# Ledger of designs, part 8: VH-VL binders against Isomaltosyltransferase (ctsY)

Target 1, 124 residues: Isomaltosyltransferase (ctsY), of Sporosarcina globispora (Bacillus globisporus) (q8rqv0r968to1091)
Amino acid sequence: VEYEAEFGVQSGVSTNTNHAGYTGTGFVDGFETLGDNVAFDVSVKAAGTYTMKVRYSSGAGNGSRAIYVNNTKVTDLALPQTTSWDTWGTATFSVSLSTGLNTVKVSYDGTSSLGINFDNIAIV

## First folded at step 18 (VH-VL)

Design u6x (from r6 with light chain I33L K93S W94R)
Fold by ESMFold2, look of step 20:
Structure u6x (fold): chain C 124 residues (1-124), chain A 120 residues (1-120), chain B 107 residues (1-107)
Amino acid sequence: as target 1 above (124 residues)
Amino acid sequence: QVQLQESGPGLVKPSETLSLTCTVSGFSITSYYVHWVRQAPGKGLEWLGVIWTSGRTDYNTPFTSRLTISVDTSKNQFSLKLSSVTAADTAVYYCAREWYGYSYGPFDYWGQGTLVTVSS
Amino acid sequence: EIVLTQSPDFQSVTPKEKVTITCRASQSIGSNLHWYQQKPDQSPKLLIKRASQSISGIPSRFSGSGSGTDFTLTINSLEAEDAATYYCHQSYSRPLTFGQGTKLEIK
């Protein structure tokens, strides 16, 4: 199940289209202030460990974003540099989700680095 | 306090290499990207290129064979070298910081600029 | 290369008047258009980003609008210190480009 960043709940960020290769209708940029984030409502039928995939571009260098599940920070996800701003990467990690609704956020916080372009997440 | 300051020779002979330094302070050079922009006397602004924090560069097409942009992180300095200059390269040269969180994006802070005259 | 064409090239204006400057892009750039002010012998200063977004420390009399190919910078109630040259700038694609400039002079 894929969740497009431009249709998540955006706080302090914005949708842009100035680089090719995004899915859907655009991507999110503008992670400029602490607390800027995109949030998603993710429902699963069973509690357990899932794989979260984050599609992104980081054309300036190695970036990172904080991942929150139900208001608890679960990791600082590395976003290795991409060849250019028109090249997209996928970062993956394991995430524990509760049965039913989970709020998942991709956030710029005090441990995050660089501007990045955020395209979507997938939960597998 | 964010500051950028260009420095270098004000006069360069035709066919030689123009060499400028941009010294920065008040922000992390590992988080922000510095662009070079020039302005011929009485004319508009022309983007030259950018160096990303990884060291990768993007140059404006007419300059790809003559332009080198680099960084010395230990000195908080960016450098611009433009080879084989002519009178057409006479301009005020600026370094400018890209707005955080966008790329490409606007430039929020500029140096005061340095005039380089190409003359024999 | 995306060409930005400003209108007018020059305008002589009276204080307190509303001034509108336009910028037309040669192809659609979404909202990736920014405005700068450059006073004589000074560096450019960012006024508006992303077509219409305000910048901290810029007087509220400056506003921007538009998307796609047609953009405007508006100065409501012009002040004498607004005498300057104004540039639009696109960040949609490489190479980054600027408009040719609009010079405002106070009558």
Scores: ipSAE 0.516, ipTM 0.862, lowest interface PAE 2.3, mean pLDDT 92
Fold by ESMFold2, look of step 18:
Order: C-alpha cells, then structure tokens, then sequence
Structure u6x (fold): chain C 124 residues (1-124), chain A 120 residues (1-120), chain B 107 residues (1-107)
C-alpha cells in the first residue's frame, strides 16, 4: 500500500512537480524549518514489525529525514544521494505498529540534512 | 551574517581562461548550494550553473564544454573557470546561494559581483 | 529552455501609484517563479518566492500572484527607492532562466 506524499497531512512543506519521475500527481519539497513534515495514517490488522519504504530524490548529496510513529522517533532514515534530481531512490526501515491506526511522519528535525524530494511511503 | 564575495582578475585576454573565486561566510557550505550567474553590460541575468554539496555540478548547456565549478570546503571557497573566452564573456559575475530546502529554488543571497572584461 | 517574457520593458512611474509587472512563461512552470529587484550597480535582491510567498525583510507593498504561465508582481503605493530593474526567474527546469527585465524609473 502506497501513501502519496502530496495526499498526506503537510506541515510547513508543499507539493511540487518540477522534477520528473514522481508517482501520483507530484512530490513534496520545502523542508526548510525544524518540524516540517508529512504525516500519514497507516492502518494494520495486527500489531507487529513492518518494513516500510520511502521513495525520495536527493540530488545534492546524502540526505536524511526523521521517522516518527505515534509521536515517537523511530530512526534517522538515511537517504543516499541519487544520481540527479530526476532519479529516485528507495530507503527502507523497520517499525513496530499497533493494531489499527498509526501516525507515521516523515519529518525534518535537528538531525536531518539537506533538501530532499519526498514522493511516497509504503508498507512492503 | 551571510556573505558571498567574488574575486579574481578584472581583465582576461581572449582565448584564455577566466578564473574567479567566491568566498563565503555565515552559513554551512555542506548544507547550501551555490550558483553562478552573470550579467553582460546592459543585459539581463544568465544562469551558468550550480555545485551541489556533494560536489556534483549542473551547467547551463552552452557552457558545458568550457565551464568548471568547484568547491574547497577547507577555505569556504567556490571557484569558477571559463575557458576559451571571447568578448561575449564580458560580464559581471555573481555567486548566489539557493534558498534552503528546495531543489532548484530562488537565490536568497548574492555576492556583490565582479566585472570581468575580455579584451586584448 | 523556458523563456520568460516580462511586460512592460520600461515604465516611468510616479510615487504612490500602484505598479504591475507581468511575466509569462513559454510553458507551465507551476508556482516555480521568483521575483528580484536590481538597483544600478547592485546585486539582485529576492522579493517574492514561489509566485506569491513573502520574504522576511521585504516591504509588504510588494506582492506576487499567478501560477502556470502567467505571473504578476505588484507594488502597492510605489516609493521612490523602488526605481530599479525587476526580473522574474524560473526554477522549474534547467537551464534556469530569467525574464528580460522591467525597468522602472521615477518621473
């Protein structure tokens, strides 16, 4: 199941289309300020460990974003440099989710780096 | 305070290499992207290229074979070299910082510019 | 290459009047259009980003609007110090390009 970034709850960020290769109707950029994020309601039938992935572009260098689940930071997700801003990578992480609804955020916080373009997040 | 300052020879002979330095302060050069832009006398602005924090560069197409943009992080310096210059390369040359958090965005801080004249 | 065409090329203006400058892109660029002011012998100064977003430290008399191909910079109640050349700039695709400029002079 894929959650397009442009349809998540956006805080401090915006949808753009100025690079090719995104899915859906655009991607999210504008992570300028601490706390800027996109949040998703992710529902699972059973509590457990899930593998999730982020589709992103990081054409300037190695970037990173913080992942929060239910207001708890899970990781600083590395987003290795992509060949260009028109190429997209996938970064994966494991997360413990509760039965039912979980809030998953891709956030720019004090350990995050660079501008990146965020396309979608998915359960593998 | 964010500052960018261009420096280099004001006069370059035809067919030689134009070489400029942009010295920066007040921001992390590992987090921001620096572009080069020029302006011929009485003309508009022309984008030359950008160096990303990784050292990767994107150049405006007409300049691809003549332009080299680089960075020396130990000196807080960006460099521009333009080879095989002609009178058409006479311009004020600027370095400019891209607004944080965008992938191709506006330029929030500019150097004062330096005039380079290509003349025999 | 995306061509940005500004209108007018030149305008003689009176302080306190409202001034409108337009920029038309040769193809749709969404909101990836920015405005700069350049005074003689000075560097460009960013006024508006992403078509309509304000910049801290820029007087509120400057505003921007538009999306797609048609964009407008508005100066409400012009001040004498606003005499300058104004440029639009697109960041939609490389090469990044600027409009040809609009020169405002004080009557």
Amino acid sequence: as target 1 above (124 residues)
Amino acid sequence: QVQLQESGPGLVKPSETLSLTCTVSGFSITSYYVHWVRQAPGKGLEWLGVIWTSGRTDYNTPFTSRLTISVDTSKNQFSLKLSSVTAADTAVYYCAREWYGYSYGPFDYWGQGTLVTVSS
Amino acid sequence: EIVLTQSPDFQSVTPKEKVTITCRASQSIGSNLHWYQQKPDQSPKLLIKRASQSISGIPSRFSGSGSGTDFTLTINSLEAEDAATYYCHQSYSRPLTFGQGTKLEIK
Scores: ipSAE 0.530, ipTM 0.868, lowest interface PAE 2.3, mean pLDDT 92
Fold by ESMFold2, fold request of step 20:
Structure u6x (fold): chain C 124 residues (1-124), chain A 120 residues (1-120), chain B 107 residues (1-107)
Amino acid sequence: as target 1 above (124 residues)
Amino acid sequence: QVQLQESGPGLVKPSETLSLTCTVSGFSITSYYVHWVRQAPGKGLEWLGVIWTSGRTDYNTPFTSRLTISVDTSKNQFSLKLSSVTAADTAVYYCAREWYGYSYGPFDYWGQGTLVTVSS
Amino acid sequence: EIVLTQSPDFQSVTPKEKVTITCRASQSIGSNLHWYQQKPDQSPKLLIKRASQSISGIPSRFSGSGSGTDFTLTINSLEAEDAATYYCHQSYSRPLTFGQGTKLEIK
């Protein structure tokens, strides 16, 4: 199940199209200020461990973003440098989700680094 | 406070190499990207290129063979070298910082500029 | 490359008037258009980013609008200190390009 960043709930960020290769209708940039984020409503039938994939571009260097589940920070996800701003990477990690609705947030925190272009997440 | 300051020789002979530095302070050079832009006297602005924090560069196409942009992190300095100069390279040269969180984005801070004249 | 064409090239205006400057891109650039002011012997100064977003420390009389190919910078109630050359700038694709400039003079 795939959640496009441009259709998430955006706080302090915006949708852009100035690089090729995104899915959907665009990607999110403008992570300028602490607390800027995109939030998604993720529903699962059973509590458990899921694989989360974050599709991103980080053409200037190694970036990172904080991941929240239900308002609790669960990791600082490394977003290794991509070859350019026109190439996209996928960062993958395990996430624990509760039965039913979960709020998953990709956030720029005090531990985050660099601007990155955020395309989508997938939960599997 | 954020500051960028260009420096270098103001006069360069034709066919030689123009060499400038941009000394920065008030921000982390590992978090921001610096661009070079020039302006011929009485003319508009021309983007030359950018160096990313990884050391990778993007140059404006006409300059690809002549331009080198680099960084010395120990000195908080960016450098520009332009080889085989002609009178057409006479301009005020600026270094400028890209707005955080974008790529490409606008330039929020500029140096004061330094005039380089290419003449015999 | 993307060509930005500003209009007018030159405008003589009186204080307190509303001034509009346009910038047309040769291709759609979304909102990836920025505006700068450059006074004589000074560096460019960012006025508006991403077509319409305000910049801290810039007087509220400056505003921007537009998307795609057609963009406008508006100065509501011009002040004498606004005499300068104004440039639009696209960050949509390499090479980054600027408009040719619009010079405003006070009459």
Scores: ipSAE 0.502, ipTM 0.864, lowest interface PAE 2.4, mean pLDDT 92
Fold by ESMFold2 at other seeds, look of step 19:
Structure u6x (fold): chain C 124 residues (1-124), chain A 120 residues (1-120), chain B 107 residues (1-107)
Amino acid sequence: as target 1 above (124 residues)
Amino acid sequence: QVQLQESGPGLVKPSETLSLTCTVSGFSITSYYVHWVRQAPGKGLEWLGVIWTSGRTDYNTPFTSRLTISVDTSKNQFSLKLSSVTAADTAVYYCAREWYGYSYGPFDYWGQGTLVTVSS
Amino acid sequence: EIVLTQSPDFQSVTPKEKVTITCRASQSIGSNLHWYQQKPDQSPKLLIKRASQSISGIPSRFSGSGSGTDFTLTINSLEAEDAATYYCHQSYSRPLTFGQGTKLEIK
């Protein structure tokens, strides 16, 4: 199941279309201030470990974003440099989710680096 | 206090290489992207290129064969070299910092600019 | 490449007057349009980002509007220190381009 960043709950960020190759109607940029984030409501049938995929572009260098589940930071996700701002990568990690509703955030916090363009997440 | 300051020779002969430096302070050169922009006398602004924190560069296409942008992190210094100059390269040259968090975005701080005249 | 066309090229204006400057893009650029002020012998100064977003330290009399292809910079009550040349700038696609400029003078 894919969750487009531009349809998540955006805090301090905004939707843009100034690069090619995004899915949906755009991507999110403008992670400029600590706490800027996109939040998604993710519901799963059973508590357990899921694979989270983050589709992004990081054309300036190696970026990173913090991932929160239910207001608890679960990782600093590396977002390796992409070839250009029009080239998109996928960062993958394992995430523990509770039965039912989980709030998942992709956030810029004190351990995050660089601007990146954020396209979507997938939970598998 | 964020500062950018261009420096280099004010006069360059045709066919030679224009070489400028941009010395920066008050921000991390590993977190911000610096662009070069020029303005011919009485004309508008022309984007030349950008150097990303990885060291990768993107140049305005007409300049790809003549332009080199680089960084010396030990000196907090960006450099611009433009080879084979002509009178058309006479301009004020600026370095400018891109607003954090965007790609591409606006330029929030500019150097004071340095005039380079290409003349025989 | 994206051409930005400003209007007017020149405007002589009375203090306290409301002034508008337009910028039209040759293709849709969303909100990826920024405005700069350049006073004589100075570098450009960012006034407005992303079409309408304010910049800390810029007087509130400056505002921006528009999206897509048509953008406006408004100075609600012109002051003498606003005599300058104004440029729009697009960051939608490479090469980044600027409008040709609009020069404002005080009558």
Scores: ipSAE 0.531, ipTM 0.869, lowest interface PAE 2.3, mean pLDDT 92
Fold by ESMFold2 at other seeds, look of step 20:
Structure u6x (fold): chain C 124 residues (1-124), chain A 120 residues (1-120), chain B 107 residues (1-107)
Amino acid sequence: as target 1 above (124 residues)
Amino acid sequence: QVQLQESGPGLVKPSETLSLTCTVSGFSITSYYVHWVRQAPGKGLEWLGVIWTSGRTDYNTPFTSRLTISVDTSKNQFSLKLSSVTAADTAVYYCAREWYGYSYGPFDYWGQGTLVTVSS
Amino acid sequence: EIVLTQSPDFQSVTPKEKVTITCRASQSIGSNLHWYQQKPDQSPKLLIKRASQSISGIPSRFSGSGSGTDFTLTINSLEAEDAATYYCHQSYSRPLTFGQGTKLEIK
């Protein structure tokens, strides 16, 4: 299931369409300052380990974002440099989710680096 | 305090290479992009190109064969070289900072500009 | 290449007057349009970003509006110090382009 960043609950970020190849109606930009985040309500039928995929662009270099589940930080996700701002990458990690509703947040916190463009997450 | 300052020779002969330096301070060059923009006397603004923090460059189409933009991170310096210049390259040359999280965004700080005249 | 056409090219204006400057893009650019002020012998100064977003330190008399192809910069109560050339700038796609400029002179 894919969750478009532009339809998540946004704090300190914006939406834009100026780089082709995004899914949905756009992507999130302005994602570069402490406290910036996008939050998603992710519902799963069973507790367990899921694969989270983050679709992003990081044209300036290797970036990173903190991932929170239910207000607890679970990782600093590496976002390897994309070949340009017009190309999109996917970063993948394993995440534990509880049955039912989970709040998943992609955040710029004190360990995060570089501005990125953020397109969506997928939980599989 | 954010500062960008262009420097280089004010006079360049036709057919030679125009070479400029932009020295920056007050911000991390790994967190913001620096663009080059020029303005012919009495004319409008023309975007030349950008160097990303990875070292990749994007140039405006008319300049792709003549323009080189580079960075020396140890000196906080960006460089512009424009080869085979003509009188049409006479302009004030600016370096300008782009907000990091808005790739292709606004330019929030500009250098003072340096006039380069191409004349025999 | 996205062409930005400003109107008017030149306007003689009176202090306290409301002044509008338009910028039309040759294709839709969403809100990726920015406005700059350039006073004689000075560097451009960012006034408005993303069509309508304010910039800290810029007087509130400056405002922007529009999206898509049609954009407006408004100076709500002109001051003598606002005599300058104004440029719109699109950051939607390469090459980045500017409008031709609108010069305001005080009567």
Scores: ipSAE 0.045, ipTM 0.696, lowest interface PAE 6.3, mean pLDDT 88

